# VH-VL binders against f4iux6r469to655: the designs that were tried, part 30

Target 1, 187 residues: f4iux6r469to655
Amino acid sequence: RLLQRLPGCVSRDLIDQLTVEYCYLNSKTNRKKLVKALFNVPRTSLELLAYYSRMVATLASCMKDIPSMLVQMLEDEFNSLVHKKDQMNIETKIRNIRFIGELCKFKIVPAGLVFSCLKACLDEFTHHNIDVACNLLETCGRFLYRSPETTLRMTNMLDILMRLKNVKNLDPRQSTLVENAYYLCKP
Key: E = the ipSAE of ESMFold2; O = the ipSAE of ESMFold2 at other seeds; V2 = 0.75 times the mean of E and O plus 0.25 times the DockQ between their complexes.

## First folded at step 13 (VH-VL; framework fv_mosunetuzumab)

Design v2 (at its last look DockQ between E and O 0.70; V2 from the best seeds 0.00; counts 0 for: chain humanness VH .580 < .591, pae O 5.5 > 2)
Fold by ESMFold2, look of step 13:
Structure v2 (fold): chain C 187 residues (1-187), chain A 120 residues (1-120), chain B 112 residues (1-112)
Amino acid sequence: as target 1 above (187 residues)
Amino acid sequence: EVQLVQSGAEVKKPGASVKVSCKASGYTFTDWYMHWVRQAPGQGLEWIGWIDPYSGGTKYNEKFKGRATLTADTSTSTAYLELSSLRSEDTAVYYCARDFFEGSEWFDYWGQGTLVTVSS
Amino acid sequence: DIVMTQSPDSLAVSLGERATINCKSSQSVLYSSNNKNYLAWYQQKPGQPPKLLIYWASTRESGVPDRFSGSGSGTDFTLTISSLQAEDVAVYYCQQYYSTPTFGQGTKVEIK
């Protein structure tokens, strides 16, 4: 089955080849199966997110339900998890937010969703939300900072981030993570 | 297709323990929490707790803390609820249920339920 | 824990008529950071596990008929069945997932 090959697509050429082959399976049922397979990317395989996002972007112009379904699932996942502090394992939250960030760079996720996610993390800037915010910024923060229509919002968010770092007495690991995320956005 | 298949009905005496199993299939077992919810006859639903099969982490409803033990065996994709010091009030159908999203604490797939009867 | 209270406990409605079930939480389940109400509704038929109907207070789960709708915010929520069908005879539960999951006591819906 073509979907079993998704985890092996670790290069631009491999994902592009699979995407071309997938175009011959263009039915509503097959599109739903693809979205589920993309959403269920292994949380230990973050390197796949950019390639999965590339596939979605390639298919978006002629299979518009693929990006819309995937983005809705990712947004619902973010919202269900952002308030939860009892999770032992952060990797699911990181997978979620990095996927959102990669799709933003491919112009599948609108910047408004990224800023809403970032705002939610900054509003309760503790625990996993610190790491989630930093991972979002590492993924798409520079892209948004360099884009004229989003530069001001991104600058304001980065200012809030640094104020929170200075007030919240973060441990050294998280403090360094915040500084690195900030610098990656504003070199 | 996601399936949660639970072990069969149990009859226990007060003071005993019971261990209910829930075998998962059709998804990556370690990517979702497994929850346990019970329903006494003619009563509503009561959340017991969750286990994260990846880390082994757990969370319990305070009412069951100390009596309920949640475990998971990743090699068999099976979650377990063990409830000790059984009382007649523990007579209920026990469900396993999967999170809608990992850690979200609302549920889209449920097991068929396991009736546990505690009678003297 | 957040206590969920449903009303009425039992409701008899004529086929094709509107059924309305209320759910009240002891504290707000609205998370201000994302403006989401952390509330779900379930349907349970005899001998079956609960089935998810609604999440985020008003979003229908896939495959749930349009006659089911959820509304409300904060502490007061409503499940509406706009035109009751025979297969809708069940017990309905609200559940919050803002904090430690808790369920309402249930509302039994019957055909009058």
Scores: ipSAE 0.644, ipTM 0.865, lowest interface PAE 2.0, mean pLDDT 91
Fold by ESMFold2 at other seeds, look of step 13:
Structure v2 (fold): chain C 187 residues (1-187), chain A 120 residues (1-120), chain B 112 residues (1-112)
Amino acid sequence: as target 1 above (187 residues)
Amino acid sequence: EVQLVQSGAEVKKPGASVKVSCKASGYTFTDWYMHWVRQAPGQGLEWIGWIDPYSGGTKYNEKFKGRATLTADTSTSTAYLELSSLRSEDTAVYYCARDFFEGSEWFDYWGQGTLVTVSS
Amino acid sequence: DIVMTQSPDSLAVSLGERATINCKSSQSVLYSSNNKNYLAWYQQKPGQPPKLLIYWASTRESGVPDRFSGSGSGTDFTLTISSLQAEDVAVYYCQQYYSTPTFGQGTKVEIK
């Protein structure tokens, strides 16, 4: 089964080859199976997210249900977890938001979703939401800052981020995370 | 593709323990919480707890804390529920269920169920 | 714990007619930051595990027929089966996942 090869696609060439082979097995049922396999990427294998996002982007023009289903599942995951402050959720929250960010760079996730996720984290800027916001910015913040269509909105969000850092009593680790994320976006 | 296959029915005496297994396939076992839910004959559903197979961390319904033990074996992709000090009221079908998202606590895939009968 | 109360406990509906099941939570299951209701519906047929029908109060799970719809917000929720089929005879449960999961007591739906 081609889907068993997904975790082994640790290079551009490997994911591109699998993508080509997948095109010969295309059906609605197989597209749903592919989306589920992509979504179930192991949280220990974050290096795969860019390659999975590349595959989705390659297939998107001809198979619009693939990006549509994947993005909906990731958004649902974000929403289910955003108010839960259990430490066990942080690794899954990081995988989730980094996948959203990678897909944004491939223009699969619309920037509006990224800004909605960022806003949700800034509205309750405590605990895991600080880390999630910083990871989102580290993944796609500079991309959005440099893109003319989103520069103004990204600038406004970064200003809010730094105001919150200055008002909230963040511990040193989180304060450093915020500063690093900010300056990665705006060197 | 995702499958949860549970161990067979058990008959136990009051005061004994039971250990139910749930073998997972079709996804990365360590990336998703496994939940346990029970249903007494002709009754509704009652959540027992979850385990994170990655860390071994657990959360229990207060009703079962102290009697229920959730474990996982990552080498076999198998989750376990052990329930001790069994009473006749513990007679139920015990389900394993995967949440849709880690920590979401709604359940998209369920095991077939394991009947545990506690009889005097 | 958030207590989930369903009504009615049992419902008999003619084939092809609409069935309506109500669910009330003891606390709001709406999270204001994302404007989402943490509410799911399940169908359970005899001898089978529960099957997820709806999540986020109104979003159908993949493969669930269009005749199933969910509505409501905050504390009051409704599952509607617009045209009851013979295969829809089952017990239906609501469940909240805002906090520690809890289920309604179930509503048995039968053909009248």
Scores: ipSAE 0.128, ipTM 0.680, lowest interface PAE 5.5, mean pLDDT 88
ESMFold2 (binder alone), look of step 13: mean pLDDT 92; pTM 0.927

Design v3 (at its last look DockQ between E and O 0.82; V2 from the best seeds 0.74)
Fold by ESMFold2 at other seeds, look of step 13:
Structure v3 (fold): chain C 187 residues (1-187), chain A 120 residues (1-120), chain B 112 residues (1-112)
Amino acid sequence: as target 1 above (187 residues)
Amino acid sequence: EVQLVQSGAEVKKPGASVKVSCKASGYTFTDYYMHWVRQAPGQGLEWIGWINPYSGGTKYNEKFKGRATLTADTSTSTAYLELSSLRSEDTAVYYCARDFFEGSEWFDYWGQGTLVTVSS
Amino acid sequence: DIVMTQSPDSLAVSLGERATINCKSSQSVLYSSNNKNYLAWYQQKPGQPPKLLIYWASTRESGVPDRFSGSGSGTDFTLTISSLQAEDVAVYYCQQYYSTPTFGQGTKVEIK
C-alpha cells in the first residue's frame, strides 16, 4: 500500500511523486488512513516533517478533511500533555510541536494555534515546556517574526521568553537553547 | 479495527497473585499507553496505572504501589497486569484501556474485561 | 486526588425526552493556559466495557450520535441526551484527566 512508502520520502521528488499517486486513491477511508500515518511519523525521523507538511499542503485544496483532521489531532496531543510534567517522552512532545511549526510555515496551521501553544509553554515555563517552546520557535519563529500580520505578536512573545529566562533558574543547556531560539527569530 | 482482547476470568485465594493479559491489534502497539482500570461489582471505576510500551515506563495509582506490576511484550503486542497479595476487596472486573493519544489519560478503546474473584 | 461526584445516581426518563446528568469535581479541571476542561464522559451498557462519548467536556467522539452533548466548565459539568432512545439505557460515567485519572460513581439511565 502507498502509506508504507511515507517513511522513505526523504526528498521533495519522492514526496511529490507519492502525493500524485495518492490522488488516485481518494476515498474517505483512505484519507483517514493517510492522516493517521502522517500523525504517527517516527519519533526519530523529524526530517520527514517538512516533506509530510508539503504533502498535506498539496492535498489541502482538494481534500479539506486531511489538513483539518491532522491539525485537530496535533492540537489535541499538545493540549493533553502540556501541563503534565514527566508523564510523557520528550521525543513525542518535540515531534508534535515541530509538526505544528512546519504546518504553520505551509499555511495549514493558523498562527493563532502556534501562539496558543507558545503561550501555554510560557505560562508554565519549566521542564519540557522550555524545550518545546524553543523547538517551536526554531521551526517557525522567524517565519512569524518576518510576516507583517504576526510580527508584533511574535515580538511580544519573544520579549516574554527572554524575561522568563532572566528570572527563572534555568540550567545552562536550557538557557543557551532559549538564547539561540531568540536570536534565530530576531537576529 | 482496534481490538483489545483480555485473558479469561480468574478465581484466587487471598494472598495469591494474578496476571491478566491484554492483546492489542489493529494499531501500532507502541504508539499509545496502555492503562488498567478496575470495577468492583456494583461500584465505579478505579484507575490502576499505565505502561508506555515504547519506553517500558510505568506509573501507578499510589493505592496499588508495591502490589501492581505493569509489563508489555512488544513482540506479541500484549500488555500485562500482575496484582499480588490479593485481598477480598480486589474482587473486580479488570479492564485494559488504550490512551486516546500517547499519554493523554483518557481512553478510546477498552478490553472486554477480566473478572478476578478473591475468595476464601 | 480529584473526587468526581455525579448526580443523580439513577434517572428515569420517557422515550424521546431529555436526560440530564451532572458531574462535579472537587477541584477545577480547567487548565487556564490552554482553556481546556480535562473531562470525558463514558457510556457502559450491561456486560460491556465503557465506551467513550465525549472528551474536552464538549467534544463528541466519532460515531457518537449528536443527541449526546456535554457542557460545563471548571468544576461543574453536564451530559445531556436530547431525545432518549431505547439503546441509551446504560450507566454513564464522567472522568477527569487533569491529574491522576478518577471517575464519578456513575448514573444509571432508565426508560420510565
Scores: ipSAE 0.651, ipTM 0.866, lowest interface PAE 1.9, mean pLDDT 91
Fold by ESMFold2, look of step 13:
Structure v3 (fold): chain C 187 residues (1-187), chain A 120 residues (1-120), chain B 112 residues (1-112)
Amino acid sequence: as target 1 above (187 residues)
Amino acid sequence: EVQLVQSGAEVKKPGASVKVSCKASGYTFTDYYMHWVRQAPGQGLEWIGWINPYSGGTKYNEKFKGRATLTADTSTSTAYLELSSLRSEDTAVYYCARDFFEGSEWFDYWGQGTLVTVSS
Amino acid sequence: DIVMTQSPDSLAVSLGERATINCKSSQSVLYSSNNKNYLAWYQQKPGQPPKLLIYWASTRESGVPDRFSGSGSGTDFTLTISSLQAEDVAVYYCQQYYSTPTFGQGTKVEIK
């Protein structure tokens, strides 16, 4: 019912209005349904992730199980997929990591989780993990670079990224993707 | 809510083929892989393969490569297993099972199973 | 392929007593980069499909009673039923998802 409107919330005002209307349906069952609907955002509609993250941040002050359930599902999804090289699911991996990155900018995902995801991708810097790492950095890398608490750790991660680019034999597309991600964080 | 409903039992002769269907409901069919797992009578579980209904991609257990074909029809939310050149050892209950996360290779929902009996 | 071996093949346990099932993998299913064990447990009751109980070796699936717990790491894993109930009569399977999925041969749990 109200959850069918989520994919249509392509503006701040639309997601804010839906968020207000949702508050009248506050039950444990309805909160679980909302989390599942947010998690199942269409993998081709990445523009929705910031608006979905805004809704989660708005609801977090009074419905703490919504952010905790969503973050746990995203973390479990990341962990289940990061090791897999024979899957045909790059779009799902990108959706996952960009959602994590958006939620980090809204202070819902802690920076520690972002660094754990980035570290896992850099530890095995091949295949989809290159694209995933770069998409994470494009989403929240500059935010973390400019935050005093995380600047040093982000700088160190960016140094590792560029060292890996120079040592690994990346194809031109991935090499460009790495350079673009680096300079978006540290212009 | 989530349901995987499989086609009915089959009796086949050695050398024939069988096609088992699995109709999904209660979720977006293209958001998850569909796996097939079989269980011979009184035996354990054996993974056959998966299909990604979004892309049409597949992966097979090497034991079944060349005999098993996995397909999906997104318009009917139905996955299919076809197993050819049947032999007595293929007598089993065949399950479809949904991936927990797309590509994660562990399973949260299972179909009721389809008994395939291969006998002369 | 990673071979999963369970022990015992069967066990009989009195109602309210603890049941312990072991699972060994031929290779480690721990991924060092995220420190996760790619190991699940399933329950299969007579005439039913398997049901997911545990994933990541120790994480309980939604709706699974607290009496079920998983432990272990690397190659050695344990499923424990702290106080066996009549509804727990089933065959239990471990499954790795580190690589190509493989299952243990199963452990049948009966009431004594």
Scores: ipSAE 0.780, ipTM 0.901, lowest interface PAE 1.2, mean pLDDT 92
ESMFold2 (binder alone), look of step 13: mean pLDDT 93; pTM 0.934

Design v4 (at its last look DockQ between E and O 0.88; V2 from the best seeds 0.00; counts 0 for: pae E 2.4 > 2)
Fold by ESMFold2 at other seeds, look of step 13:
Structure v4 (fold): chain C 187 residues (1-187), chain A 120 residues (1-120), chain B 112 residues (1-112)
Amino acid sequence: as target 1 above (187 residues)
Amino acid sequence: EVQLVQSGAEVKKPGASVKVSCKASGYTFTDYYIHWVRQAPGQGLEWIGWIDPYSGYTKYNEKFKGRATLTADTSTSTAYLELSSLRSEDTAVYYCARDFFEGSEWFDYWGQGTLVTVSS
Amino acid sequence: DIVMTQSPDSLAVSLGERATINCKSSQSVLYSSNNKNYLAWYQQKPGQPPKLLIYWASTRESGVPDRFSGSGSGTDFTLTISSLQAEDVAVYYCQQYYSTPTFGQGTKVEIK
């Protein structure tokens, strides 16, 4: 019903309209259902993540359990995936980390979680973790670099990223991905 | 409501094969791995393997590699375990279980179990 | 494969008293990069499939009563039932998901 419309919200106006309509369904059961629907965003529809994050930000002041539940689910998903090298679906990992990054730009995900995710990827900088780190940076890296309270920590993480690129034998695709992520953050 | 509904009990002779089905409902079938776990009578749990319905990739416990085949049919949201060259030691309840997160390898929803009896 | 060993194999506890189940892994299930223990606990009642109780060693699954708690780190883990109820009669399993999934042999909990 209203939750079936989420995948169709491909504009600011559409997600805002749905958000207003959703306010009339404010019960604990309905909030849990909304969080699950947001979490299950199609992996083929990454453009929806910004709009879903906008909805969460709009609801956050009045429905504080929505952002807290969603962030906990995303963090648990990240932790479950970061160590698994036999999981071959990079698209699922990219969806996870880009959602975390989008929510960070709306100040729903704290910067500390973003840095923890990035650090975990840099600590074992191989396989999908390279792509995940770069996608996180592409999503919110410049935002954190330009924010005074996080500039120094982001600069340090970017320096570590480039050192790892130079000492690890990355294939050309991943090497280019790292360079692109770096310069997107520090233009 | 998430449900995993398995096919009925089977009785097989040694050397035969069995194919157990697991029909998923209440969630997007391709978003989670399906695991298979067995439990011999009065015994503990033994992991057999997983299938990713999205890609078709599988991973097997080495004990079962070569005898177990995991498949999935996305059009019917159904996963299958086929176990060949059955022995009396394969008598067990076979469970399908859904991954908590895709690839996480712990399980939040389980099927009701399928008893497979191998007797001569 | 990481071997999971539970103790005791069976346990009889008076109604309302504390039950303690131990689980030991043959190698650490703590991932240093995120500081998480990849350890779950399940309850299996007679004639039923297992039910998830705890993950990340200490996080209760939704709907699990507060009397169930998990603790420990690295290789040594504990499931505690603070006040045993009649409905808690079951076999309990630990399971690691650090690598290829493996289960403990199970601990049967009974009312004394």
Scores: ipSAE 0.730, ipTM 0.892, lowest interface PAE 1.4, mean pLDDT 92
Fold by ESMFold2, look of step 13:
Structure v4 (fold): chain C 187 residues (1-187), chain A 120 residues (1-120), chain B 112 residues (1-112)
Amino acid sequence: as target 1 above (187 residues)
Amino acid sequence: EVQLVQSGAEVKKPGASVKVSCKASGYTFTDYYIHWVRQAPGQGLEWIGWIDPYSGYTKYNEKFKGRATLTADTSTSTAYLELSSLRSEDTAVYYCARDFFEGSEWFDYWGQGTLVTVSS
Amino acid sequence: DIVMTQSPDSLAVSLGERATINCKSSQSVLYSSNNKNYLAWYQQKPGQPPKLLIYWASTRESGVPDRFSGSGSGTDFTLTISSLQAEDVAVYYCQQYYSTPTFGQGTKVEIK
């Protein structure tokens, strides 16, 4: 079936070809199957997230339930995990937030959701939430900083991030992550 | 189609151990935790713990810590609950369940249940 | 641990009438950072495992009839079956997932 090819779409041309072929399978059942396949991207394959986001953006104009279902699943996943400190696999949280960030750059995830996720991580700035916040910023922070509609809010969030770095006793790895994320957004 | 298929009913004497299996299919086994929940006859549901098949790490309800052991075999996509030093109060149906999202701690798919009876 | 208390323990309702089940938690299951209530409802028929009905206190799982609805926030929650059907005879459980999972004691729903 075409969905078995998704993990192999490691280029713009490959995902675009699959997207065109998928357009001929437009049914409610097939759209739900596609959303599940996109959501279940292997957490070791973060390079696929931009390509999957590109496919969603291409299909969004004619298959509105694909982006809506996927975004709802990603938001629910973020909310379910944001305060779970005994979650041992940080890669799942990173996959989740990078997918949200990629979809934001394709204008599928609204900036408000990104800011809500970032705020939740900054409100409890410890454990995995430090890494999640930094990964979100690395994925779409510069995009939001350069966008006129979101520049001010992004600037305020970056200021909060640096104040938290200065008052928290972060280990060297996390301190470096925060600095890298900040300067990637504001070079 | 996601399925969790459990091993058959067990009858044990007090002081013995039991090992219940839960074979998963229809999804990537290492992408979700497996939880264990039991239900004594005529009573409600009691969470025992989870295992992350990816890392092998576990979390236990304090009530069962020291007696319950959760393991997973990724080569067969099978999770196991071993409960030792059995007492009559351990008579229950034991369920495995997959969390809705990895680590989320609510459950969309459940096994059919395994009755464990502890009697003299 | 967060204790979940349901009421009533048993409920008899005529076909087509409304059934109302209450669930109270010993502490809030609302997470202030995201304003989500970490509460689920399950249906369990005799000889079957529980089936997820509702999560986030009010969101229906896929395939669950719209006669099932959840409401409430913080510590007080309600499951409502707007028009009871014969297939709705079951025991219903609330469950919190804010912290270590705990379940209510269950509410048995019967046809009068």
Scores: ipSAE 0.714, ipTM 0.884, lowest interface PAE 1.5, mean pLDDT 92
ESMFold2 (binder alone), look of step 13: mean pLDDT 92; pTM 0.928
ESMFold2, look of step 14: ipSAE 0.583; ipTM 0.850
ESMFold2 (binder alone), look of step 14: mean pLDDT 93; pTM 0.935
ESMFold2 at other seeds, look of step 14: ipSAE 0.692; ipTM 0.877

Design v5 (at its last look DockQ between E and O 0.87; V2 from the best seeds 0.73)
Fold by ESMFold2 at other seeds, look of step 13:
Structure v5 (fold): chain C 187 residues (1-187), chain A 120 residues (1-120), chain B 112 residues (1-112)
Amino acid sequence: as target 1 above (187 residues)
Amino acid sequence: EVQLVQSGAEVKKPGASVKVSCKASGYTFTDYYIHWVRQAPGQGLEWIGWIDPYSGGTKYNEKFKGRATLTADTSTSTAYLELSSLRSEDTAVYYCARDYFEGSEWFDYWGQGTLVTVSS
Amino acid sequence: DIVMTQSPDSLAVSLGERATINCKSSQSVLYSSNNKNYLAWYQQKPGQPPKLLIYWASTRESGVPDRFSGSGSGTDFTLTISSLQAEDVAVYYCQQYYSTPTFGQGTKVEIK
């Protein structure tokens, strides 16, 4: 019913309207269904992530289990995928990390989780993890760089990223991706 | 409700092949890998491999590489395990199972199992 | 491949008493980058497929009773059933997902 409208919420007004309508369905089973629907955002529809994150932020004060369940699912998904060496669908990893990044900008995901994800990608600097790290930085890196509480830690992470780029002999596409992410955070 | 429904029991002779089906419902079939796990009578569980219905990609336990073939038909939301050159030690219940997260390699939903008996 | 070894192979416990199952891996299933133990526990009743109980060594799956708990890290793990119920008679398996999935040989739990 209302959950089928989620993929169509491509504006602030549309997601806000759906959020208001959803308030009339406030039961534990409906909240769990909402979290699953948000988590299963189409992997090709990354533009929805900011609007989904806005909905979660709006509901967070009165429905505390919605953000907690969603964040736990996203963190568990990240941890499940970051170590796997076989060819994995990069689209799923990008969806995961960009959702985490959007939720960080809405103060739903704590910055500590973002830094933990970055650290894991830098510790094992694989082809996929470079793209994941750069997508995370593109999503919330400047936000964290400009926030006083996190500026120093973000600066240190960006320095580590640039050093790894220089010592690991990345192909031109990934080398450029790292540079673009770096300068997007520190223009 | 998430459900995996497998094809019925099979009796095969050594050297033959078997193909087991696993029909998924209650979720988007291409969002999760399907794994295959077998259990010989009175024995433990042995992982065979996975298929990604989205890309068609597969991974196999080295023990089964060359004998096992995993396929998926997205139009029917059905995954298949084909095991060739059957031996008596291949007698087992074969399960399909859904990945908890795509590629995570632990399992939340299982099919009911398909007994494959290989006897002379 | 990481070999998973359970002990004991079978265990008889009085109704309402504590059951303890051990699982040991041939190498660490703790990933240092995220400090997560890639370890799950399953329950399998006769004639049924396995049922997920616990993942990340200690996180209980939704709908699993509080009497089930997991602990341990690295190579040594424990599943505890704090107050055994009749419905808990089953075979229990540990499984690692750090690398290519492997399962322990199973521990049969029965009422004494």
Scores: ipSAE 0.706, ipTM 0.885, lowest interface PAE 1.5, mean pLDDT 92
Fold by ESMFold2, look of step 13:
Structure v5 (fold): chain C 187 residues (1-187), chain A 120 residues (1-120), chain B 112 residues (1-112)
Amino acid sequence: as target 1 above (187 residues)
Amino acid sequence: EVQLVQSGAEVKKPGASVKVSCKASGYTFTDYYIHWVRQAPGQGLEWIGWIDPYSGGTKYNEKFKGRATLTADTSTSTAYLELSSLRSEDTAVYYCARDYFEGSEWFDYWGQGTLVTVSS
Amino acid sequence: DIVMTQSPDSLAVSLGERATINCKSSQSVLYSSNNKNYLAWYQQKPGQPPKLLIYWASTRESGVPDRFSGSGSGTDFTLTISSLQAEDVAVYYCQQYYSTPTFGQGTKVEIK
């Protein structure tokens, strides 16, 4: 019953209220069900990712297995998809990487995972990996650029991104996407 | 509970076709690919192909050139394998299986299998 | 297609002893960008569909006993059952998912 309300939580107040109600149902089985429901967010509803990430962050202090299970599932999904060029729905890859990025801003996903994902996309900077890298940067790139402990590494990754844009034969859509992502991080 | 329930056993003559169904429940049907894998009696596993129920996209094992057709009906959450120009070596148990992650190409849930027997 | 070759085809092991199954791929299934081996292991008992045991070459699926372990990288992989139990009698398959999925021919494990 409570999990059916997740897709309707389109505001801070709604997700916070559901989070409070969920705390009364704290069991290992219910925590696993919640993680699966969060993971299966509709790919047409990307606006929910920040609210789902907020719920996870709120629960992280008292239910440490929720963030750890979700992050592991998202990382495994990223790794399974990153090499699959012609077999993947781009919307699923974008949902995956934006969720990782949102969770990074809530300090649930460590920056190291974000950099690993970005590096994997830059190492084979073609096809969907261009879109995935840019969506990751649009979601959390400025956050990492402004954080003192990650500024240097983010700067280096952005330099690599622009070098790749200049040496790869990107079409106009891809070139614009890369430029927009870069300048969102470094205005 | 995730379930994949397949249609019953079939007996066919060489040259005929067969259509096996796989009804999914317990998850959002369009969020995962459905794969088809067959196993001849006493033998190993052979991947046939996948369908993405969201887009209708498919991929086939080259061995099944022009003989296998994968479809999905999202209104009934059912995937179908149609195999044409049947030969005796097509006698096998045919499994449907769900991707671990959409497009990942390894499998956590399998149907019970459908025996297709091709004999004169 | 990447060809997966298992050895041995059949293996008899005494109860409580170690069973070792090898799997070789015709091409590397290691993706250097993420340092992951795209390899899974399955167990299949008679009359049942395969059951996932291990993915990423060495990661146990939830609910799989600790006696099952996977190792190896690139083209050479091993499934080990550290202390064989009666319920482990089955055929074991490796499968790569680096490219178009392919399975090894299977290894039948029996109790001696």
Scores: ipSAE 0.664, ipTM 0.866, lowest interface PAE 1.8, mean pLDDT 91
ESMFold2 (binder alone), look of step 13: mean pLDDT 94; pTM 0.950

